# Ledger of designs, part 19: miniprotein binders against o13629

Target 1, 363 residues: o13629
Amino acid sequence: MLEAVTNPKSSLATFSKQLNGLLQAKVVVCKSVNPYFNLALENYLYENSTAKHCLLLYTNSPSVIIGRNQNPWVEANVKLCRDNFVNIIRRKSGGGTVFHDFGNLNYSVLMNREEFSHTENASIMIQALRNLGVHARLNQRHDIVLAQSQRKISGSAYKISRNRCYHHGTMLLNSDLEGVREYLRSPSTGILSKGVSSTRSPVSNTKLLKAEFIKQVISCFLLHKSHSTTTKPLSKPRASSKRLYDIEPKSVITLEQNDLLGVPSILKAVNELQSWEWTFGQTPSFKQHLESTELSVSMDISVVHGRLEKVIFSTPNATLEHELSSIPWTGLCYESGFANTFLISGIHSKEAISILKWISDSI

## First folded at step 6 (miniprotein)

Design v03
Fold by ESMFold2-Fast, scan of step 6:
Structure v03 (fold): chain B 363 residues (1-363), chain A 101 residues (1-101)
Amino acid sequence: as target 1 above (363 residues)
Amino acid sequence: SPEEQAEKIAQRARQMLESGNFDEAVRMLQDAIQTARDIGDKIQEALAIMWLAVAYVRQGNLEEAIRILEQALREAKEANDPRLIEYARLMLKWAQELLDE
């Protein structure tokens, strides 16, 4: 079956009206499971939404989301993620690393900076849970935990600028908790990082149906924010009642990724989030010490912007040390197997090749 | 996969070069280059050319090694493989520095 295609000018006018509705919406439910798109949409609403309070709800396909200032090689099993097609994505908010899958619901409350409150936002989630028979509370770390077991069901983070902020979090409905454990367990050793470290805690699923929880969250959000989300013009005269109705924003909007493919800033943000330079290149500077007793060698690596800055070897064999130091390490991307670039038997000694293989196996 | 095929070529080249069988390594690598060209595998072609350059370096023919590595860099750019481009550039710089000694 063919889809009707209207002329570009008519479709653009309709698109513009829909986009204006999105920017004024109090609640946005995104049906895309693309984590790059969902995070780009969140940032777009953060920068452009005119609503005093806006709630964004979405679900991501399996992905590891690291905080703005974290080291992915410390926080995640990067190789396991790659092998299993689990995306590693750096978000723009601070805090720790989380694993998202189809059994998780993400929420984001976008607001003016002066309206920010962990407690108020959490109370909306807790009330929605309570209405569905799940008893939960906020702990000292601002996580939502089950009242009886103290197991975490929601973690959150935030981003604050001069005028706007967002508070976003997870809600474990029926996630793969074994997957959470394995993807967030880094095999890397010897890393000394200035990045922010994640704090792990025991987790549990609420076992709530996603559609039911979404309905309750929207209801609780609109009820609690009903008076604070209005943006009515203060000087509007009574005789202009038609204009008052014309200006009133939509309360709830549901959208798909395709609805926003034509927004250049969203596409640009998706491309940035997918880039190596953003996800790995924004890693805080770190050092790594590796040592092999069997090969009688130690290696000190300095990494800046995800690239090798300095590599120092220590070994009793001066000829071997000179050989390893002559390799052009500086500027290479820090990634599993980077030393495989130099596994050239005709150029390097057997001892050097053994060390290069050891480096590849260790990183 | 192309990646597994590339590793197989590298392993065979290493073994021949370590054994001192340079003429056999050159012939094998020339066959590998031709096979890659016949099937349009630019990545495998560039890798085989890089190993051929290693054989020339081992024999002290740095000028020919540099010429071949410049060809590998062009083919890596055509394949649009960032890691292979980086590898070819690093080998070319290394060979040029040896020549300039």
Scores: ipSAE 0.000, ipTM 0.262, lowest interface PAE 10.1, mean pLDDT 79

Design v04
Fold by ESMFold2-Fast, scan of step 6:
Structure v04 (fold): chain B 363 residues (1-363), chain A 101 residues (1-101)
Amino acid sequence: as target 1 above (363 residues)
Amino acid sequence: SPEEQAEKILWRALQMLESGNFDEAVRMLQDAIQTARDIGDKIQEALAIMFLAVAYVRQGNLEEAIRILEQALREAKEANDPRLIEYARLMLKWAQELLDE
């Protein structure tokens, strides 16, 4: 209605109330499927939440999420992700690479460092599963597995600083398990990385409805953190308790992406997570050895901050070796097809062109 | 480094925005824009311009915020950075939706 005069002060008052509520919330349910926003929100709550314990629940659109200190070219099929518009995103927590899609639920428990416990946080999830008839247990790697099949249904990672930490994980409800396999299978060869390697495990879906699982996780979280630090079997309901009605509505906030785009630190975090410099530039230093018997050439590559530092060729043709070594490799981003720039130049010999094509096909 | 100093100014400005000190945030964001320009950091310049728009939203000046975000979108297109373009579009949509409320 054009007659309705926008009141900027009223809109800002609503925004301020939402922000204050968010910082005090015990549970935040995010309806955005944007993985950059969801990870930025998680970091914002990690730094700014005033709640002793805060649970964040979200679902990401199809994405490969690599750990803080991992090499994406070792952990993922980068080309396949690009071709299928699957985002590759570096999170701020350590640990292994995961594939997220609409059939997955992510949880994050944000807390003071002194209160960090893998077993306590996993116990909340295990209780929610048990309440819905799914029998699961924590294994020696702190993964949640189905009790009978031992297939992993939830993996987790953490970030710990001096005062704060978060423990976050996945819950496979109805994910594309073929997608998990294909996107996490790197075609790269000859890489010697100082990065953290993912541990691959057989996975399964719980087949639970997301809305029902969210309700149970919220209930178990609020009960567990309010009066008990230990997982207790649910053998008898508490006298006079109506567990479904014990959830305090103002302790639970549901939000959308647009509610928080006006928070400056969230905007900066989204931009950082979308940057090449964060996702690829923060890759630990690595080396790669490539060899072609057909072309009688070997190539040793040193990569620092995702950029070529040194490139060394070995071939019995001294003129060809000198030509390849004269190419200005240093400072180029390590990306699929980085050699294509030199193919386009038109200045190279037919033998060098064959080798440049081989490099483009190999990386 | 000059880059570290510029980032420190930007983060301090963001803290002022989140604490409700909008007048100080505007001054610091103007300093951040100038510092980024002096070192040729187009990404940090664009971010500082976008956060200046956020400060104007929080002061109740939605029209000026939208004007600044439209400028940021034009500059992002000139820089030919798809990530900055998308970010500027999201911010502009956010400010326009607040105006429509």
Scores: ipSAE 0.000, ipTM 0.300, lowest interface PAE 15.2, mean pLDDT 79

Design v05
Fold by ESMFold2-Fast, scan of step 6:
Structure v05 (fold): chain B 363 residues (1-363), chain A 101 residues (1-101)
Amino acid sequence: as target 1 above (363 residues)
Amino acid sequence: SPEEQAEKIFQRAWQMLESGNFDEAVRMLQDAIQTARDIGDKIQEALAIMALAVAYVRQGNLEEAIRILEQALREAKEANDPRLIEYARLMLKWAQELLDE
């Protein structure tokens, strides 16, 4: 967009008009599968959208999305995710951990705080499902479940501020349910976390085609949110999908990552979401207790903002205990292999080396 | 050990891929693939091949990415890991959908 115009003042004016169209859009369909971009876009629309109600639809490449106040080492198999190129990302909304893949559709309803309703937002999804032959209902947890099996097909979370909020969720169309189990199964032991724990429910896929479901959701959203007293799910959306450059207020806009990466606040948000300091550094404080009978040692670790605050060893060998306690643990990032640095540093004791290797194997 | 060295090369390649240094990531991922082959680690080999495909997608070379993902699917089937097989299928579908646009 910006690259197409050579005069900075005229470029800014054109971009401003295009961006204003996006911010007034009732529906935004994002074609990017980059979860960092999609979450940054969601936050951007949350902060800047002028539409009374805005629906954002997107699909993320395989990712584990943890809630704002969760501990990733408790909620996910961090090493397995890394090895399989499954991103671990901390979102800005509360609640539990979810797995996203290409068989999932994400929806986000952005609105003024006064407009917030779990029931109304869920009713839009339920109507779209019904129009495609899938019978679903809202349960007591505000999850969408299949009416007959009671298996969850959509979970959701929200973020509420003074003036604005968003309610976002998943819709399981054809996700890898086996993969969900494996990535969300932490191998970590002995962790006592102050973070929010996830509540898991049996899940199922709707088996709906994504393009068909998107069309129905858009139709139901536009009718429901535009006409509080009348809804017509079979009516066409007022406007066809348009690119960011096509300025049509209150229309459906389709966009790609490249349309918005030039916006500084979006780039800043992407960089924040990709940072270790955000994803791991915002972890609520926790403790970990590890024991080795073979090595006759126990270790208590205190972690604050993802960094070691204190490490306490207990062993019957006072000299070994003193040696281990002299290691400068404080301030190190809590991550697999944090003890490996000290293996290279020239520690002489065979006993200390054995314990450092044990720590590396346990974390 | 050779297994530890293979994993270290893979992790460094992955970090370069994430940082946008695609040319270096491609080189290191090719090294990771060869290292995994040398030690007979079919799972690590398949993952490195999938990572290489992601690098090509980010460079805009969708045809090469699809070819590589088809290779990753074959390697995943040889590893006989249902999660890797389905992941490779999903990655292939993702790349094919990008090619349509």
Scores: ipSAE 0.000, ipTM 0.105, lowest interface PAE 25.0, mean pLDDT 78

Design v06
Fold by ESMFold2-Fast, scan of step 6:
Order: structure tokens, then sequence, then C-alpha cells
Structure v06 (fold): chain B 363 residues (1-363), chain A 101 residues (1-101)
């Protein structure tokens, strides 16, 4: 697919024709496991797809995906993610934080705003599950749950604009459920945030094979989103020199990351999603209060755009308090180890060093 | 501001490239690269250089695209942005693999 992107000798005009085919596709299956690319592709189809309904299917390598208006330090174990090479990425839709791994399938239904329906989209997934012997239902929160255990197997979120929307979700096939719990358990204390908080639910795997589930979802989607039955099929060929041919675009397109690396807007979106300024810098303003009884110190931090705005210390030792307040905190990225820069400077008192180590251990 | 001007030129250039107006896009991208250099915006400079390389890939000039992507990688390293460096390396590897076919 998209030979103009993968074939360097193709003209831009040929590329435009092939790209139009993608934008008219009913189903897009992306083989890339790069979460930055997959989210960029989703947004690209959201902005540019001309299909009334388009289904995007993809799987991300291990990643924590936070909602548009969430605080990653509240929603995730940032240090554990870093240590285990688990990506933390801010998506463009609202809602709560999710963990993705190779045992999960992501689905995204892109549609005109007037076509939006949690129930209708969920019914396609539920039918695909039923065809494979898994009995599921939609609960009151619009999660898909196993009928008997009531454990969640699919959560979803959406993005709506004037003309277009997408409804996307997870399907737990064989994910690391212990990893889901641990990566989404923040060790941070004392944070007061205006960000949106996630609601945790008991989860389960369907234990379905991904390839079989993809086949069923595609089949159910195409059957469900077929042309209106109120339109009578043309039973007699029109005898005309300008007859209409069945030029319906390919219903299912399979993509590799390399097929679209040369699309400028996707390049821009991938770079944005990979940036610290997007993932951490778009965090809603927050404050944090930390106390150490052993060191007889308290610290109040205010953070704006992911960067320290103000750090205030309180301690009975006025000289120590002045020393800590003289450290140039403002503008530092709020990250595990932000105080480590001052530890290696070698210019601080033994007492201040103890407090800097405590800060590093607490954040 | 110069920063806002560079962003607007870059945005227009990629739209022109996607619409098939190659010569105009190249001109706009060269202007965006120079504007970014003048204000010291290494991130915008690297992005504009990567987009210029994409234009050359689509024209079938892989050797020039690789040369330009090597420049983008240098600019990304100067910007000291780990994710931009990673993306520049990915783009360079992509172009090199196409050339080796």
Amino acid sequence: as target 1 above (363 residues)
Amino acid sequence: SPEEQAEKIYQRAYQMLESGNFDEAVRMLQDAIQTARDIGDKIEEALAIMLLAVAYVRQGNLEEAIRILEQALREAKEANDPRLIEYARLMLKWAQELLDE
C-alpha cells in the first residue's frame, strides 16, 4: 500500500492518489507497534479521513497512555516505567490512564459527529467476541465486561470536534495484568492536582488470539457499517456511455510504519508526541507537599507546565532554610532526580545534602 | 515574532508539499530553515530539514535525502533533544534502507 511513500521514484501526484485511497478506507490495520506512530496515525485519520466510518486497529509496545488533561506523576509509576523501558505518552483524547502491551488490541472508530454512539460501536466488539465464544456486555459506564465475572475487558475514550469524532478503546486479549496494576500505581504522595483522575476497575483477559479477533472485528464492522438497507440495490444495468462502475475503495488496508514516515503531518505529530513538552509539559498545574520528621523539614512545590515554579522549605534551622532557598529551583523539569544536579555540585552543607537526597528519594 | 514566523512558514510548507507543489514547498522550507537558524531554534530547524528530506525521497533523489537527514541528525544533537535525535535516526535509517533496495 502507498507505493509512492515506500517507492522513492514515485511522483507526489501518485502519492496523493494512494493517500486518498487510505483516507477513503473503511478499515486500516496498522502493523507498527510504535505507540507514537499509532497515535499520530489515529489523529491523522481523524483529521483527514473522508469515510463515514473508519476502523483503525493497532497494538502498542509496552506503554502507559495518559489522557489529555492528566498528571502523569499522579496516574503512573513514572520511575518504574523508566526503569523497565515502558513509554509514557499523552494522548489527544480525554479520560483516564491505560496500560498497553503486546497482549492488548486497540480499536478506533473514526466517524462523523452525528454518527457517534458508544452502544453501536460496543455492539460490534461484543458481536466479534460472541462469534469467538466470549460472552460480554456493556456496563453502565460504557465499559465492556465479561458477562459472568463483570470484569472489564475493554475501556474506551473519545474525542469530538464540530464535524468528526473518534471512539477508541482497548481489548485485553492476553495482557500482563500485574504490570497493568503496578505501572498505574503512583508512589507519589502529597500532590494536589487539578488534573482529571482515573477510575480503576477490576480487569480480565479474554484469552483470544489476536489474529482471530482482528478477523472477527473486521467482519462485524463491515457488516454493521454497510450501506443503508433503505436504498434499493440497482438490479438492472444502466445502458449508458457514462455508466458508473463499482470503484469502491479497498475495504481493508494494512499499513507498516515505513509506509507513512514520509507524510509531513505524521512526522510532525510523532515528534510532538515524543516531546517532553507534550507529555510532561502539558500537565495541569499542581502543588506538592512533602514532610520528613527525621530531617525536621517540609517542602512545598508548585509546578507549571511540568517545571518547578516555586519551592518553599520550612525547618527550625534558619541558616539551613536560607541555604536551601538559595538553590536555583525555578525552571527545572519536575522529574525523578531533579535535585541530583545539586548533589554533585559539592558546594552544600552536610545537612542540605541529606535533604537533597531525601527529595530525590521522595520524587 | 521571529519564532511565530518560522512556525507559520513551516506549517505552510508542509501543506504545499502534501498538495504536490514541490518547488514552492522547497522554497518555503529553505526559508523556514534560514529563519530558524537566525533565531537559534534548533528544533524547528531540524524539523524543517527532515521535511525537506521527505520531499527529496518523493522525487527519487535518495542520495540528497540522506545528506539532508545527516544534517537533521546533527541539528537534533545540537538541540540536545533525545526524542528528536531518535526520530532523525529513524528517518535516516528509513532513507538508507530505501537506497539499499
Scores: ipSAE 0.005, ipTM 0.429, lowest interface PAE 10.9, mean pLDDT 79

Design v07
Fold by ESMFold2-Fast, scan of step 6:
Structure v07 (fold): chain B 363 residues (1-363), chain A 101 residues (1-101)
Amino acid sequence: as target 1 above (363 residues)
Amino acid sequence: SPEEQAEKIMQRAFQMFESGNFDEAVRMLQDAIQTARDIGDKIQEALAIMSLAVAYVRQGNLEEAIRILEQALREAKEANDPRLIEYARLMLKWAQELLDE
């Protein structure tokens, strides 16, 4: 358990010692349910951990987590998420969109790039499941599925740089499977995107108790990633050595969000992940075509970095077309209700007002 | 002891930060620095100086925070405390990264 610099009983020297312990930990269990903090912590350990292998375990409050190069308006029901206080967050790893809630456990294995293995990491999870009476296997897509039903219980993704990587995934213990379906079903039509598309599989819960599963995962991880000391290492390791030999007892660190208040890169990463510019502004460019036969109008939208680049209307009424084209669309954030701004300001035509309402209903 | 008194002042200053009373926290930290100097406690002096830099970061004065953290790093090296040196480096990196935004 770390103590933050804002704790009146903790000194800066104590905080520094505890931070060094975190960076050397083989297992980190985070008790925060804040998805922004949990993803920031994952990235911090990815960049700074000195352990050869580090396992991070956490649970997020209800959230839709999109992949690095995805379009949230294609992958999720953005309006439904907003109305139900479900976070939409862009992660740093590639791949498809997932829904997290309190019935899900997230795992992340952080390691040197040379150590990366889908099969080895999956085998740890599968062994933990087997120890608790759940028979599962790895399928051809590297998902973990129940042996009998073939339904997916864990999906994963990864981030690789030159020296470090992480392999992270979900484990469905007792998640809201109806919520998974509804939040991940976009109502948007007419979008042509260069973003990565998600592939959906039938899912199931393992129905395991979280505390028992965490205990088994930690046990299996420590057993399988353990390097025993059979011969004493060289007494003077080379300073250029990138591989660390851990002769200390294996440590399991449990922490809360407040334990790391004031760590520079974690606070910076949380702020970035919470920003509109990261979550929506990093969306690959896309185009959208909308038509209304009732209003006799069509609309073509180009969106770059989540902002309107160009909006073109086609109507048989030249005066109406000119009125709509005179609206300063360029630079507006693409989001539900962006057209509502103009319902208040100076648009006099009943036809133009009807079209603006149609746009708001369609996006 | 004087060492216990300096630590107590710093802990109270952190409580003031948590409550949003930044001006009072700055005054308390300046008092802690002077108290540590009067006693000749280089470790407590370095800790108080680093805490003062955090106050300036929270108030948005990054240039002053960086100046203070550079001073804290020098004093941590004089105190020859490896943990304080690493903490001063982490805080300096934090303030520098914020300035680069």
Scores: ipSAE 0.000, ipTM 0.157, lowest interface PAE 16.6, mean pLDDT 76

Design v08
Fold by ESMFold2-Fast, scan of step 6:
Structure v08 (fold): chain B 363 residues (1-363), chain A 101 residues (1-101)
Amino acid sequence: as target 1 above (363 residues)
Amino acid sequence: SPEEQAEKIEQRAMQMLESGNFDEAVRMLQDAIQTARDIGDKILEALAIMFLAVAYVRQGNLEEAIRILEQALREAKEANDPRLIEYARLMLKWAQELLDE
């Protein structure tokens, strides 16, 4: 579809026309499993789509997706995610943390602010489910749950700005529900955060085939969002003009990751989403209290924009307390092993080294 | 700072590329590369080269784009910037796949 943006031999006029086609599309299906590109595409369509309603469908490789205002060290096992090659990514919408894998389908409905309706958007998903024999309903938290078991099959979030918004969510088709629990269990203790905490619910898979569900969602979306058009002629249209062939743009577009690499603003968004400054640096300010009875020490940390602002130690040994306080903590990134940098220097006492190791084990 | 200069070049280059002003983007980026070399800023130089390669791709000059991206990957490795290395590798693979078509 994006031949003009990914084919460098295309003319500028062809480029503009094909890009305008993407921006006017009613449905976009992205075949990329790269969560950075999928979220960048979502943001691009949010900012640039001219369609009154646009549906984006995609699937992410294994990833922990945290909400805009969440603390990843509270919401996830950051070390385990890293070790298992599970991406941790901050999205631009609010709400709680979710795990994506290949058994999940993501949907995003992009629209003008005045068109926002969580209930209406959810009804499209519920109708697609019913057409495939799955009976579901919307609960008080705007989750989609199975009618009989009340188990959640779809959670959602939204981003609202002055002119536009999107409502996006998950649909559990055949995800590894047992595996997700480990990634979403933080080992961190003593954190006092102003960040938004996740509310977790019992979940279930629909066991639907992805291709079948995609077809039904597209059908229900196009039918539902077209019902307001009542002014089309019932009989033979005016056939004297070629303009009739140009009236309706292509409604459904399928994209690959390579189709997006020729769009500079998408590449910039991908780079920003992959940055430490976005994922961890946008963490709301927090404090952490750690205590070791064995080492007779306590530590209070304040963290701003993911970086250490202040570190205070309390210990009965005044010389040790002075030594620990003289370490240049301010400005370091809050991450596993931040204290390991100081273990390499040969200037610390045996007692200080023990405390630095304890810090590394506790964070 | 080098980071602020890189961000400014990136922003201006994107504006030129998005508006279809490829010739102006190329001229601006060539000047930025020379400035970066004069002041010894390898990170700024690598970023400007990457955007110059994007401009060449948009003009249909894939051979020059690949040459520039290979140079950017080498310079990103010398600068020890993991984000620039990843970005250069991604763009190089993309340009090579386009050439193979």
Scores: ipSAE 0.017, ipTM 0.535, lowest interface PAE 7.2, mean pLDDT 79

Design v09
Fold by ESMFold2-Fast, scan of step 6:
Structure v09 (fold): chain B 363 residues (1-363), chain A 101 residues (1-101)
Amino acid sequence: as target 1 above (363 residues)
Amino acid sequence: SPEEQAEKILQRAEQMLESGNFDEAVRMLQDAIQTARDIGDKIQEALAIMRLAVAYVRQGNLEEAIRILEQALREAKEANDPRLIEYARLMLKWAQELLDE
């Protein structure tokens, strides 16, 4: 569990003033690469920011980020992620699964619900790219693609509530595209999920330097939001350097993780995002069918809130079928090792042990 | 031997890091990585990449160190050397724990 130590030398009044400045900021650049903190910060700004439009920029250490209503066992290689210390994290926005690494830049535009526009937010990114010599366009799925190759360089998702929303996305600057493919390729078979499936597209890196792209995005964001009250895309290229010189210093805040871990609601959000009950327990109900010709067995599993609800075996051996059905499956967390609990029991037949090992190898 | 020569290069890079010559150490390690790639020596490539990651940890650039260690783990798996895979995993865990401090 990530613990925050509050700075005891900061007075409550000083802390409150600093926090108030953050909530009024037009642009927040977060230097933390902790994905749990960055997503918690995004949610905090979503709930508490008083700015009409706020841009949050951050980069996450290697992580698989699944959408609110997705099944991680369908969308990712959960075991490979665990073995490589790549975190699997459920975000609060809908949509598909993405892989983040240090070659990616995340952006988030937080705004009032009535001000939401896919095309406006995409236009800011497209203009920043154009200013750096990269020609891109928005496709019908609201992805940003390279104009010539049609390869995806940015995907996005959103969360909308009664009064507030955020639209966030990725920008592939120099990500490990082979790693993306491997982590997002599930080895699981026979899963029938009610969860939202990711639509995967050919991807490319822009090969842009992160620092230069950040400067351009900030410039284009501030120019767009200070001079336009309409939901129209940017019509002309912008002079990024000139606009940066006109930025009010207090409108742009750079922060570190330690600046805000003392805020109780942020720490609570970090702890929730790190929990099994959030990441896996919020999985939509699913069923899995597994068959082994070698062992002459089939298994049907029903999973609710990430936990086994029902397990049904079919075998030609009625005694073996009864033995397997007598195992107390209900309530176990759906994880690669759940069947290993019963291997240690020492009371099962050789045939049942073979089947329990097969289950562990298959999940 | 080639192994003795590789070890001397890694020792020289370590001395450069201790003397504060970070840029020279990085150049030496990048040259070692490229040489290993050119001859298809995946074991020497993985070792050089892991040393490069340690250099970035010592500089305080944990983000770059983690990126490099992710690459080292992939290449150690391609080399199919259990000791290198274990070492890369331990180094990656160490760098991630430091970043979370």
Scores: ipSAE 0.000, ipTM 0.078, lowest interface PAE 27.8, mean pLDDT 77

Design v11
Fold by ESMFold2-Fast, scan of step 6:
Structure v11 (fold): chain B 363 residues (1-363), chain A 101 residues (1-101)
Amino acid sequence: as target 1 above (363 residues)
Amino acid sequence: SPEEQAEKIFERARQMLESGNFDEAVRMLQDAIQTARDIGDKTMEALAIMMLAVAYVRQGNLEEAIRILEQALREAKEANDPRLIEYARLMLKWAQELLDE
């Protein structure tokens, strides 16, 4: 559908009708695994959906998703992510960092601010799990945990604006839990950040098949949201094998990335989420102190909007200190690649090169 | 995958540059730039362009390094990519200062 969206001669009533259908949909299932597109779609539906409640379901390719006000260098192994083609993306909602992969299902409930309820949305997920034989509950932190083990299977966050909000979360179906640990383990030391810190907790997979879980979540969502704004949790009848079939199939839309890439606001959001200025440039101000006893040097850096603002070296060698201070640090992106660029240039003394290598290994 | 191929080419080129095998590094960095463009990896593209410019600096060809960075700056501006623009500007300043010495 890229041709229909980008070709003016394909501007038929059909496209407008399809777009209006999307904006009125109660459930949207996105088949794209592109995390930039999926987050852009979430924001688009948040701003433009006319449905009182809208459920968005999607899966992202391997990605580290940091919260709106977090420091990626504190929350993730940025180098390991880059080396393994794991995207690092800043979302629009607050809270902590999460790792997404193909074994995870993301859900997002978009609603008017007055409709917001952590417990109500969680009860829909818990009922879907129960219908598939998984017993879960909501804990004190509003995480969904397995009833027996207390291990977290779903964490969530929210974005609240004047009139609209969304509550979104993860559902661990069959994710690589070892990979999660490695990508979220920062090698950086000496950072003092004004950003929000993540709280880690023991996690587990539900081991449910994605298609089965999606079907149950849609069913439970449509049933729950067919009633008044405040509903009681969906209770499973004791010793009941009955299934609930009261769903509205016409309210469910499945879409692909190519269906919407030509919508200007979606393309703009994708471009923003992919930008260095959004992901890294929106990092809260921080300072870093690095010391090397072996090289007899210390380095103090202040970083604003992801860029070096001030760099101070302390070393007993005045010539070396002058040489290091002559490097144009101010305004550089906080990335190890810049120190390596100076290292391979050959424009510095052997002592300075050793320090540049140390900086590269530490950042 | 194309991404894995780009990373391997880039890593080998970096090792060649560090060991002084500049002609081979130049060849491999040009391939890495093209591969990065084909897969849309702007970060890999920017880093490969920077390393290509450094290779020319080490060969003593500052004029060619500056030409490469000027082209990269034009491409970055057309793509409206602030990261690529900054990389190109910083390297151009460095290469120009070195040429002026």
Scores: ipSAE 0.000, ipTM 0.171, lowest interface PAE 19.0, mean pLDDT 77

